# VHH binders against Iron-sulfur cluster assembly SufBD family protein PH0883: the designs that were tried, part 31

Target 1, 326 residues: Iron-sulfur cluster assembly SufBD family protein PH0883, of Pyrococcus horikoshii (o58613)
Amino acid sequence: MLLNGEDGSMTIKINHVKEYEALVEIYKKEGLDTSLFGNRIAAIIISGDKIIGLNSVPGVKIRGEEVENGVKADIEIADNVKLPFPIHLCTGYLRSEGYQKVIFNIKIGKNSIVKFTSHCIFPYAKDFSHEALTSIKVGENSWVSYEDEHIHGEGVRMISKTEIELNKNARYTGKFSLTKHRAKELKLEMIANLGERSVLELESKVKAVKDDSVEVREVAYLKGAYSRANLKSTVIAFDEARANVVNEAYGFGDYAKGHVECHEIVKGNADVQTVPLLRVKNDKAELTHEASIGRINEAQLMQLMAKGLTDEEATELIIRGLLGEY
Key: E = the ipSAE of ESMFold2; O = the ipSAE of OpenDDE; V2 = 0.75 times the mean of E and O plus 0.25 times the DockQ between their complexes.

## First folded at step 15 (VHH; framework vhh_gocatamig_d2)

Design y5 (from y1 with S104R; at its last look DockQ between E and O 0.62; V2 from the best seeds 0.00; counts 0 for: pae E 4.6 > 2)
Fold by ESMFold2, look of step 15:
Structure y5 (fold): chain B 326 residues (1-326), chain A 118 residues (1-118)
Amino acid sequence: as target 1 above (326 residues)
Amino acid sequence: EVQLVESGGGLVQPGGSLTLSCAASGFTFSSYALGWYRQAPGKKRELVAGITSGGSTVYMDSVKGRFTISRDNAKNSVYLQMNSLRAEDTAVYYCAAKLWYRGRWDYWGQGTLVTVSS
């Protein structure tokens, strides 16, 4: 059964009130923004294969369908909409084992400014597979921000694939973050097609620990004239973790400009590989790349500890310095 | 079983010297970073001096130039030479060892008391 919010009110399936409240308490525990559950926030709240909360606001229509092992959702933003608050996408799984598939189809109209805040909440997962397929189409002159932060248990295997289409003068800024919890097995793929004068900024930040396996692929097709893309991937890897990151840019349009940045920080025996792939298909296009590889220095770590920091605090300070995050 | 056994603590007057020793067993000593921590009553335990597995040394600011850490991998021992002792150096001193890339010190000794008083 589909649950839709009428008149802008939050609609909660009555048999899932406790599950909804459990998600809110997890947000509080983890320091996430609980105002995202407010009645002025367009939202879809998923737990398992059920839609447990749904709210639409003027200019935003959210429709959801419960399917086998998951949810499909269509999100449409009208033309000329500038939202004061983010659209909230909450994908939860509160069991220890299983499989979940979510499919998001997001269409933004012309001349609109919207922000998405997305959270995947799998705190108790010990043997859980998650598959996410997202399609985002951004209309002319619109600006979209999409921030995605995850809370995982110790046994999550995730595949996330996102396709982005930017029309003329559209702008998309996307951030993916999985740094506070175990990645275990992560495959993240983002593919974007850029129209004339469109701008893409993608940032992925992943921390891999223990025996985690991480694959990240971000691709920008700069098809339109004067299109611009910046792809930034940051991998922090400890212990025996493995990470492979590929950032691709294809310069088709006249005066297209693409830049890829790959930053990796290693502590211990982790193995990280980052690969920029740049293909210039137009002699007026400009594609560049930069990379940095930092290894945490034993003496520097101990010197900070002699200044009163714990090992964890000193490690985080060194990481922030290497990434330019103060 | 891993053991870290400190010795050399005692009562000393300001300006005096002491040498602390820590004998280690039960792990591959040369692979570990070693450190001397101290803890005064009611205060947080603090790293006084450290020595990497490769022999590089670090010191807290207040002891630099007065204290010297060294290691002898053949004897599985780490030492702290403390010169020009001050009343503020009074504490229980602990020997500790870790693989440097782990988040915590793996092994701790029982501690040896150093008292700097007239």
Scores: ipSAE 0.209, ipTM 0.761, lowest interface PAE 4.6, mean pLDDT 88
Fold by OpenDDE, look of step 15:
Structure y5 (fold): chain B 326 residues (1-326), chain A 118 residues (1-118)
Amino acid sequence: as target 1 above (326 residues)
Amino acid sequence: EVQLVESGGGLVQPGGSLTLSCAASGFTFSSYALGWYRQAPGKKRELVAGITSGGSTVYMDSVKGRFTISRDNAKNSVYLQMNSLRAEDTAVYYCAAKLWYRGRWDYWGQGTLVTVSS
C-alpha cells in the first residue's frame, strides 16, 4: 500500500514512513538536495532490503523487486526523453550492522538526455557490507550523467561494480565521490564498452584515512571508431590507509582516443599504488596517461596555520580544495 | 632526548631589532618544518613565522616585511630576525618543530621573552 504525499512528496509505502522520514532528515543534515524526494522526480528509494518509495514519470519506468538482502531495480528510459529533473537512486541503511545488495539494470533509449543522482547513505554503519551491481546501456545519441555520492559511517565495506555499454554517439559522464566520510573498505570497479563515436568520462574521488583500504579500477574498451574516453581517479590517503588504483584503456577502434589519469596524495604512512594500463591493437588509436603521487604542500599548510587554523583544519581545507569541494 | 632551546629574547625599544635563535637536538632536523610562535599575556598562542623542510617561508600578516625566519640545517638551528619591533610584538616566543606530514607540531621550546617598550 502506497501513501501519497500531501505536500508534493514522493509516494511511499505506508509501512515505511519512518524510514522515509529518517532518510530525508539525513539528507538535510548532510546538506544534500531534499528536493529529490519530490513527486515530480523519477526515483527509487531503498532502505535495507525494502523499497520505501518508487516513482515513475513519463518516459521513465522503474520496476523494483525486493530480493534476499536487497533490491533489484530495472530502470527504462524511453526514446526521445529529456527530463527536467534527475532520476534519483537512493540507497540507504539506517542500522549499524548488516548486508545490502542492490542491482540496477538501466536501459536508456535513443536520443534521450537523462541525469542520475545516486546516493548511498549508511550513516550509522559500524559493521555493514554493501554490494552494488549496476548495468547501464546507453542508446544511440543519448546523453547520460551519473553522479554517485556516498555517505558512510565508520564501518562500511563496499563493493561497487558498474558495467557501461555506450551505443553509437552515446555519451556517459560518471562521477563517484566518497570524500566526506571514511571509506573503510572500498572496491570500486567501472568497466565500459564504447561504440562508434561514443564518449566516456569517468571521475572518481576517494579519501582514505586510518586503516582504510581502497581499490579503484576504471576500464575503457574503446572498440568503436572515433570513440573517446577520459578516465580520472583521485585518491587522497592518510594515516595507515592503503590505496590501489588501476585504470585501463584499450584502443581497438579506428581513431579511438583515450586518456587515463591517476592522481594520489599521501600524508602520513599511507601505502599507495597507481597502475595505468594502456593497450592498443590498432595503429590508428591513441592512448595517453598521466600519473602522480604527491603530498600535502607544507607551505600551504603552514600558511593557513599562520591565519589561525589548526593543522587538522588547514589540512582539511587543502584537501577540499584539491578535490574541488568548497 | 628531543630539545629545543630558544635564545636572544630581551628588552628592546620600539623600532629596534632582535634576533631569536633556536637550537634543536634529538631529531632529524632537516626533515622537520620549523616555526616561531608567540603568546602575549591573555592571548592565544599564534604562529608568527614558519619554514618548511624545503625552505619555504610563511609569515603572519602583521609581521610581513619586518620578520625573517631562516634555518641552518648544519647547525640544527632556526632563527627569527625581528626588525621594526612594535609594542604589540611583546610576547613569549616559542620555537616549534614538526614533521611535514603530521597534523600537529611535535616539539616545543621553553620560550624566550621579548619585550618592546620605551
Scores: ipSAE 0.033, ipTM 0.550, lowest interface PAE 2.8, mean pLDDT 90
ESMFold2 (binder alone), look of step 15: mean pLDDT 85; pTM 0.854

Design y6 (from y1 with S56T; at its last look DockQ between E and O 0.52; V2 from the best seeds 0.00; counts 0 for: pae E 3.1 > 2)
Fold by OpenDDE, look of step 15:
Structure y6 (fold): chain B 326 residues (1-326), chain A 118 residues (1-118)
Amino acid sequence: as target 1 above (326 residues)
Amino acid sequence: EVQLVESGGGLVQPGGSLTLSCAASGFTFSSYALGWYRQAPGKKRELVAGITSGGTTVYMDSVKGRFTISRDNAKNSVYLQMNSLRAEDTAVYYCAAKLWYRGSWDYWGQGTLVTVSS
């Protein structure tokens, strides 16, 4: 049984009202956009292994299936669709312990423009594993933006694997951010195949603290002629954290162009590694990379401290600046 | 044993000058940022001036143009030249050392009292 919102809210399952409300409260608390829960938004709302909300709009079909320990969802965007609002993918878990697997199969038709807002919200997680498997196929001449923001408790082990297929003249911009909360254990993998004249932009931002372990792997196969890819990973690693960033670009198509960036900032006893891998099997393809491992600017830190901030406060402010959050 | 020892404090009239010195021992001095903190009665301790391991200096706004921090790595010492002293500069001044990658100041002196009064 579904509960229709009288106030323009999303239709939710009546037996999941509490979970729904709790998620909305978390959004408010974290300063996230609560309008994403409106009935005008194509969305799937997942709590644990339950679908608590699902809404399709013209041109967007979302089918969800509850599976063992999680949810599988198929999202299809028709041809010639331009959405005024993002598609909201909300994955939450309100318990402290457990396992959740989500599988997203996303297919975007031709000549469509869509934005995805994805959230993984595990605010109370102490011993929680999350596995996210996503397949995205972008049709010819379509533009897709995918923003993935994570709100994690102290004990989240996350594996995220995304496969992206870009057809001719397709554009994909992917953003991943886990900077406001502890990463704990994160394995992030994004692999993209680029068709003719397709454009890929990937940006990942991660903060690792304490004994966190972070692995990031972004891969672009520039198979299509005149394809373009930009891969950028920024990792902040503090304390005893470990971070390994491996971004890869393969130039196969005529006049394919790829750029790989890996930037890491270290404070404390963090152990960080960055590997940019470039491979070309076409003399007309061009690949470039930039990698750096830096540190917090001592002078800037001290300057902020002279203004009355603690070391921690100053560091946080600097990091936010580096991450473009201010 | 790590030690920071301040000297040079005392009574001075408004508009006067004073130079504080801090002698350090027991750690790799050149690797540390150094700072002068002060604490007035009933007030929080505040960073007055700092100098990075690389020699970059920073100052509290209220002391800019009046105070100068400097370091001598050969002597394991840091100095604070205070000019145009004001009554509000009255405080116990502390020398401190910090590694940039640590979350707090590592070492502190015992402090030296500076009193600015007519």
Scores: ipSAE 0.597, ipTM 0.932, lowest interface PAE 0.6, mean pLDDT 91
Fold by ESMFold2, look of step 15:
Structure y6 (fold): chain B 326 residues (1-326), chain A 118 residues (1-118)
Amino acid sequence: as target 1 above (326 residues)
Amino acid sequence: EVQLVESGGGLVQPGGSLTLSCAASGFTFSSYALGWYRQAPGKKRELVAGITSGGTTVYMDSVKGRFTISRDNAKNSVYLQMNSLRAEDTAVYYCAAKLWYRGSWDYWGQGTLVTVSS
């Protein structure tokens, strides 16, 4: 049973109001965008294997189905839709242990401009496995932005697989960030197929600490003529963490252009590998690669501390310098 | 259990010299970076000198050229030789140890008072 709020903002299942309120409080405490709890915002709010809130808007149809250990959601954006606010995907799990599987099928029509904000909210997890399968199909001349941020407890094992299809002149900008919370065990795979004159921009940033294990694979198939991809991966690894990042680009279309950036920063005994795989299958295609690898120097860290910085401040300053963000 | 025990503090005249010692036990000393912090009345602690696990030394600007930090891994000890002492060097001095890549100092001593006055 779903109950609309008095201001018409969100359909809330009446027997899950407390879970909804808990998610609102987590968003506030973590400084996340709370717009999904207002009116006129397309959103789906998942807790465990339940849909606890759902709102569609003109031009955006969200349909959800509760399935074994999770939720399957279909999100369809009509042709000629230009949304002023993001579509929110809230995936929550508020227990310390268990398993959750989510499946998102997202289809954007032609000539549309949309932004997605996805949050995975697992703050109390100590022994929790999360599996996410996402399919995103972007219609001709459409521009999609997708930002994915996470709140994790100390024991999350996450497997996320995303497939992206870009039709003619489509543009997709994606950002994944897990730097403020434990990665623990993370496996990400992103595969994108680019049509004629389409543009892909992906940015992934992961911080691995303690004994974290991180594996990232991002693949761009530049199939269409004049397709373009820019893949940027940044791995910051401390302690005894392990990370392996593979960025692949395949140039099939005439005048396809791909660029891969891999940045690696190590502090302590961490083991990080970042590997570009570039395959040019058309002599009119161009694929390029840029990489930077930096290790934090013990003496320079301590010298900054002797100038009055904390270890954290000194470490961050060195990282920004190595990434060119100074 | 882990201990860091400072010694060698006291009253000294301006321009004088003093050597601080810190004896460590309960951890693998050679794997740790060592430091001397000081705290003057009404001030917060500041890192005066540090020495990496590999023996490289660092100093705050106001003591460079006057103070020398050293370590003796065979005796599990770290030292601070203080020369040309000034009134502004008056403080409680603490030795500290950390695995260099950790965000906090793991171990602290109880401190030894150094007073520089005429």
Scores: ipSAE 0.364, ipTM 0.829, lowest interface PAE 3.1, mean pLDDT 88
ESMFold2 (binder alone), look of step 15: mean pLDDT 84; pTM 0.844

## First folded at step 16 (VHH; framework vhh_gocatamig_d2)

Design z1 (from y6 with G103P; at its last look DockQ between E and O 0.76; V2 from the best seeds 0.00; counts 0 for: pae E 2.9 > 2)
Fold by OpenDDE, look of step 16:
Structure z1 (fold): chain B 326 residues (1-326), chain A 118 residues (1-118)
Amino acid sequence: as target 1 above (326 residues)
Amino acid sequence: EVQLVESGGGLVQPGGSLTLSCAASGFTFSSYALGWYRQAPGKKRELVAGITSGGTTVYMDSVKGRFTISRDNAKNSVYLQMNSLRAEDTAVYYCAAKLWYRPSWDYWGQGTLVTVSS
């Protein structure tokens, strides 16, 4: 049973109205865009192991299946599609304990332009595991933007694995952000195969605090001629947190170009490591890297404190600046 | 035992000058940032001046150009030279020490009263 929105809202399953409302409230509270729940937006809304909302638009086909401990979704974008609005992938969990697995199989046709807005929201999680498996195939000449923002409670263990395939002249920009709340345990993996003249840009931002453990692995196989890849990871680590960032680029195609970056900021007794791995098996390919591990500027911190901010507030402000968040 | 002991407070007329001193013991003084806080009656405690372990100084806007913080690591001491004192500078002044990576000030003195009055 579906409930049609009277105010332009998404069609929601009747038996999940409460969950839906709760998620919307969380979005409001977190300052997220609630317009993403409109009926004009292609979307899948998941709470726990239930699909609570599903909306398709012309050129976009979303098939959802409830599976054990989660949801599997197939998303297909037709050829020659330009979407004026993003596709909304909303994954939430409102309980404090549990396990959720989501599987997204995304296929973008040829000559299409599409943006994905993905949210994982686990605001009350104390002992919660989340596994996300995503496969993205981008057709020839298509452009894809995928923004993934996470809001986690205190006890989220997350494993995210994304596989990306870029066909000829395909472009993919992926952004991952977990900076508003603690990571607790995060394993983030993104692996991409680049076809001829394809372009990959990946950016991950993660904040680690207390005893958090963060692992980030971005990998680009530049197989296609004239393919380009830019992999960037930024990790802020505090307290006793641990972070390991490994970004890998493989230059195989003629005139392939890859760049890998890792920037980390450390405060306290955090243990951070970054490894840029560059491998070339083609004398026409070029790969570069940049890595840095920095610290919070003490003088800046103190200056902010002299303006009335607490250490924590000042630190947060500095970090936001470093992350480009204002 | 960790100790921070302030001295130099007192009554001074507007426009006058006063130098506060803080003597520290019981910790690795040179590794800490130091600060002078003040708290006026009915107001929140506020950082007036700070000096990093590296010697960089910061000031609250209202005291810039009037107050100078300095440290002497050999004497485990921090100082606050206050010039051109104003009535609004009246407060209990506290010396504090902090490791830069810690979320709070680690050590506090007992405070010394500075009264600026005609």
Scores: ipSAE 0.601, ipTM 0.935, lowest interface PAE 0.6, mean pLDDT 91
Fold by ESMFold2, look of step 16:
Formats: structure tokens, sequence, C-alpha cells
Structure z1 (fold): chain B 326 residues (1-326), chain A 118 residues (1-118)
């Protein structure tokens, strides 16, 4: 049984109300934005293999389908849509073990400006595998922002594959962040095809601790003339964690310009490897890279502790300074 | 079994000097950062001085210029030379060791009392 709704209101299946409420409480506990559950927010809320909330708004149509071990969703944004609020994608799994697969097909029309806020909420996971397949097609002159933040338990194995197609003059800004919770096992792959005068900006930030294993691959095909890509990866690795980051850029279009930045912060015995792969296939294309490696300084850490900070407080302060975050 | 054994505490007049020693056994001393903590009655334990595995020293502000920490890896020992002692330096002093990247100190001594009386 569905709860009564008004135009633009969230529809919730009654036998899933407790799961929906549990997700809202997790958002409160973790300091995430609960206004994303509001009446004017286009959203799909997933728990396990069930759609527990679904709302469309003018200009945004979301169709969800429950499939084996997961959900497949089609999200269409019309032409000339400029939304004041984000589109909310919530993917939850509230059991300690299992498997979940989600498939998102996102199509943005022409001349549209939209923001997606995506959360993966797996707080109790101890032995849980998550597979995400995302296809994003951005129409001409459209500007898309996509922010992805995760709440993980101690035992998540995640594989995420995203394909992005940017049409003429399209812009995509993507941010992925997993820094407050265990990465454990994480494989991220993003492949983008850039049309004429399109712009891609990707930022990923991952903190790996203990015995975490992280693999990130981000690829930009700068096919159109005057296309631009900026790929920035930040890896913070402690303990015995392992991270491998590969950023690739291929310059095909006239005056295509790509830049790859890789930043590593290491404490302890962690191993991090970052590899830029840059191929210029056009005399007028330019591809550049920058990399930095910062190791936490033992003496600086201890000096902060002598001023009264705990090890953890001192470490956090040093990391913020190295990343320019204050 | 790991042991950290402090010695050298005692009663001293203001302006006087003491040298604290800490003898370590049961672990690879040269790999550890060492520190001296102190705790006065009713007060929180505070890091007075530290020395990295590579020999770099750090000090709390109130003891800088008066106290010197040093280590002798051949003798598995860490020292605290305390000069120009003041009444507020009265406390039990504890030797501690940690692998620097761990969030907690791995080993603690039993403590040695330093009393500075006027």
Amino acid sequence: as target 1 above (326 residues)
Amino acid sequence: EVQLVESGGGLVQPGGSLTLSCAASGFTFSSYALGWYRQAPGKKRELVAGITSGGTTVYMDSVKGRFTISRDNAKNSVYLQMNSLRAEDTAVYYCAAKLWYRPSWDYWGQGTLVTVSS
C-alpha cells in the first residue's frame, strides 16, 4: 500500500516505511542533508532490491524497476530545465551481508542545468558487495554537477563503473568522496567521451586505512575540438593500505586540453601508486600532468601533540594543511 | 615482555636540576618515538617532551629552553635533562614509547616522582 501524495510529493510503500525512516535517521546521525527528502526534490530512494521512495518533478522523470538483487533506474531531464534543488539518488543497504546491483541511466536534455546528490548508505555492512553501473548522457549546452558521498560499514566491496558522454558545449563536474568511512575494497572506473567545446571536471578523494585496497581508473577521451578535461585524484593512505590510481587522457580534437592531477598523502607503511597515461593524437592538443606526494612528518605530528592535541587531532590538522583545506 | 623503567626523580629546590632516565627492553628501541609525560595530582597527563625515531626533539611551551630530551639507541635509553626547575614542574614523570604512526602510545613506564619545593 502506497501513502497518499500530492503533486511532487514522495511516494512511500507502507511495508517499507521503517526502512525509509531508518535512512533518514542515518542522515541525521551522519550530518547529511535531510532536506533532500523534501516534497520538491526529484528522488529515487533504494534499500536493497526495493524502491522505497520515488518522486518526479516538472522537467525530471524518474522510472525505477526492481530487478534481481537490485534496482534499475532511468532518469530523464527535459530540455531547458534549470532546477533550484538537487536530484537525490539514495542507495541504501541496511543488512550486514549480501549483494546489491544498481543501474542508473541518466539522460539530460539540451540547455539544462541540474545537480545530482548521490549517497550510498551501507552503515552496518560487514560482508557486502555493491556493483553500480551508471550511464550519463549530457545534451548540448547543459551543465551537470554530480556529487557522490558514502557511508560504509567495515566490510564493503564496491565496484562502480560510470560512462559519461558530453555533447557540444556540455559541462560535467563530478565529485566522489569516501574519507570518513572504510574503503575496504574499492574499484572505481569512470570513462568520459567529450564532444566539441565540452568540459569535464572530475575530483575524487579517498581515504584508505588499515588493509584497505583501492583501485581508481579515470579516462577522458577528448574527441571534440576545444574540449577540456581536468582530472584530480586525492588519496590519503594510512597503515598498510594499498591504492592504485590510473588517470588517462587522450587528445584527439583540435585544441583539446587535458590536465591530470594526482595528490597522495601517506602515513605509515601504506603503498600508493599513481600513473598518468597521456596520449596526444593531434598536433594542436595539449595534455599535462601534475603529481604530489606528501608524507606526514613525524616531528610535526609530535610537536602538535606537545601542544595538547591527540595523535588523531594532530594528524587531521596536518592533512588539512597539506590539502589547503582550512 | 616490554619494560620501561624510569629513574632519577627526587626532591629538588627551585632553580635546581635533575636528569631522568628511562631504560627500555623487549622491543626494537631505535624504531620507536619516545616521550616524557607528566601528571600532577588532579591534573591531566601532558606530553612534556618527545623525540622522534630520527632524533628530532619537541617540547611543550612551558619547558622549552629548560628541558632537553635525548636518546641513546645503543643503550636503549631516553633521558630528560631538567634545568631551572619550578614548583609547577612537580609531577610524576612517565616514559612512553610508540611507533610514531600509531594513534596511541604502545608502552608506558611506572613513573618517577619529581618534587620541586621552595
Scores: ipSAE 0.351, ipTM 0.835, lowest interface PAE 2.9, mean pLDDT 89
ESMFold2 (binder alone), look of step 16: mean pLDDT 85; pTM 0.843

Design z2 (from y6 with A33T; at its last look DockQ between E and O 0.61; V2 from the best seeds 0.00; counts 0 for: pae E 2.4 > 2)
Fold by ESMFold2, look of step 16:
Structure z2 (fold): chain B 326 residues (1-326), chain A 118 residues (1-118)
Amino acid sequence: as target 1 above (326 residues)
Amino acid sequence: EVQLVESGGGLVQPGGSLTLSCAASGFTFSSYTLGWYRQAPGKKRELVAGITSGGTTVYMDSVKGRFTISRDNAKNSVYLQMNSLRAEDTAVYYCAAKLWYRGSWDYWGQGTLVTVSS
């Protein structure tokens, strides 16, 4: 049954109520925020190639089109919009095998402040390919936060390509994390063009285990004067996993400032390769780089286990210490 | 077939000593981390002592100075020397083995009972 509240209620297609409820139960099981299904949240809920939930709020227009093997969505935020709650993007696939392609075109107007919470929910996937193509254009003086968290089964092959365009004084903070579930095969590409006095902050954190293969490429073109970019990537690799990370920054604008930070944590025989590429094209631009590599110590792990921690708990505590996270 | 076979359990007086042995077969013993776990009635299983493939030892706080873990790679065996035994040490003791970087212990023995009473 469709749930209808006054203004801002989620509209659910009647023939998909059980599938919608299944997604909500997965959120509960995984400890994700179920208030994102509330009546004041702008949202699009996708399962397979169907839009099963949709809600718009004042200042946010969401249009979705069901296409073969997926969904194309256009999301437009008006000028002078400051949303009190996140915009929720839920992309689900509840079958074990198949293919899904999602295309998001996101345009944020001037002087707006918005947050996106994005979840990809593929808990039963054993042989599943997912492609996500995202275009984000941020208007002058606007501030966007985009947090992306995934629930994957054991066989997800994901390609995610994001293009970000920042206008004058725009700010974008993006966080991607896939640390609780199998990466299996993950290819992330983010390319950002920075206008005058714009700010880009990207943080990516990936844990690769078993035979996982991870490729990350993040590129910042600091075209505008006084533009700033901070790119931070963290790769945690166990077992025999393989990860390749390339972070690129190009300083074109007067007084452009970029920083690239790469952290690697290794347990076992994993192979991690990181490559910073910094190119200064303007005498007044400044680009810097920092990298660190840490290995988990067997004796320290065992001592923590003797204090009563499980292997998983001890490992997580060591990782948090190495990253300075508490 | 992988086997871990404990021996050496029994009844002992408080303050006494006991040596547990665990004989291993079916895997490359020298590459594995070994541990002794125990479980008393109504309590969760806990790691008592561990020894890495390189010989580094760890102990839970309550047994430090009283228990000693050792390994003999030539005999594929791990030992737990238990001295100054207390009533609180009464439990079933289990031998376990793992490749250190895996998240769980790969192999477990059947357990041997240690009872400390007057």
Scores: ipSAE 0.439, ipTM 0.863, lowest interface PAE 2.4, mean pLDDT 89
Fold by OpenDDE, look of step 16:
Structure z2 (fold): chain B 326 residues (1-326), chain A 118 residues (1-118)
Amino acid sequence: as target 1 above (326 residues)
Amino acid sequence: EVQLVESGGGLVQPGGSLTLSCAASGFTFSSYTLGWYRQAPGKKRELVAGITSGGTTVYMDSVKGRFTISRDNAKNSVYLQMNSLRAEDTAVYYCAAKLWYRGSWDYWGQGTLVTVSS
């Protein structure tokens, strides 16, 4: 059922070769790293409700199950593992209409260092719903990086919920990006429980256009003593888009420190809201926040236009700069 | 009814000067970003100069130091003073207006021809 790659590619199910090839082509087209499909990379490749590729490496166990309208995967990283390459989580859909649910249960052992590269690719979606549920448990003294990049078509409705548990001295950096294409409808939730001396960094970047509706909620429960959390959300909203960003931090542990940021840029008739919620129930905990709602600089925009760029091109360039994607 | 009416175009020798005027009506002039575009035969329309609602001016590189855009909100007018004109400045010049956050210009004039020739 599985076909071994001839050119260093991962093992692919024979009956899904076309889907696999199509996804790789999309990666190329979008300028994504196609090396992530190598056989040395731990990975799960999902198309629709099918697992089309699965590759394990020492110290990493991936178990996949096809379920109704999607895929469930359990990923376990052993203790004392340092991976030289990221674990690739690839979720795609090549049809224009449908529904896909993915469930990721990730458990990282103790004293391990792991990077995840996650992609959700729905390039042809016109009427498509995607639900992603992720649970991540990070063992003591482990470091985890999780980067999630999304490539969406015109009609993607997405609900993503991630729950993170950080054990003692665990570190987690999470990045979410949906900036290259329209969001349409996006509900993004990330909730983390922080143990003793654990460190959480979350960053979300989202572009909303036309009549898009975006909701972002990042939550850190700083329960452990000396835990630290940094939550940052950036939303660019154009046209008639709506965006609501609620980042929450709860200081419960002794000497816990949390910082919450939300930055929004508005163009047109966009309706944006940001709410930083800080709550402390420990006189030794400290929480801070920073929030801003800005706009595109008119003079800068026009300056670029005077150089021959269209409004759209100029705007895009400015936005890329603001997002640090230049 | 919204109107933008350009005037001041004509034939001028190289090194000469012209002042273009655009009279606007039918919208809240003071709230708009204003611009002068030009289009030469066979070329794309290009932004020559712009002025924000706040009065900040922008110029294309080739006209910097030679052209000056200004606005008079009391007269609902925008002007383009063109000095040291060159043959390459020959084009139909258009006045345009837009709200700063709009992705396109809301209003255009009919244009006025500027010919720089010996």
Scores: ipSAE 0.175, ipTM 0.722, lowest interface PAE 1.6, mean pLDDT 90
ESMFold2 (binder alone), look of step 16: mean pLDDT 85; pTM 0.851

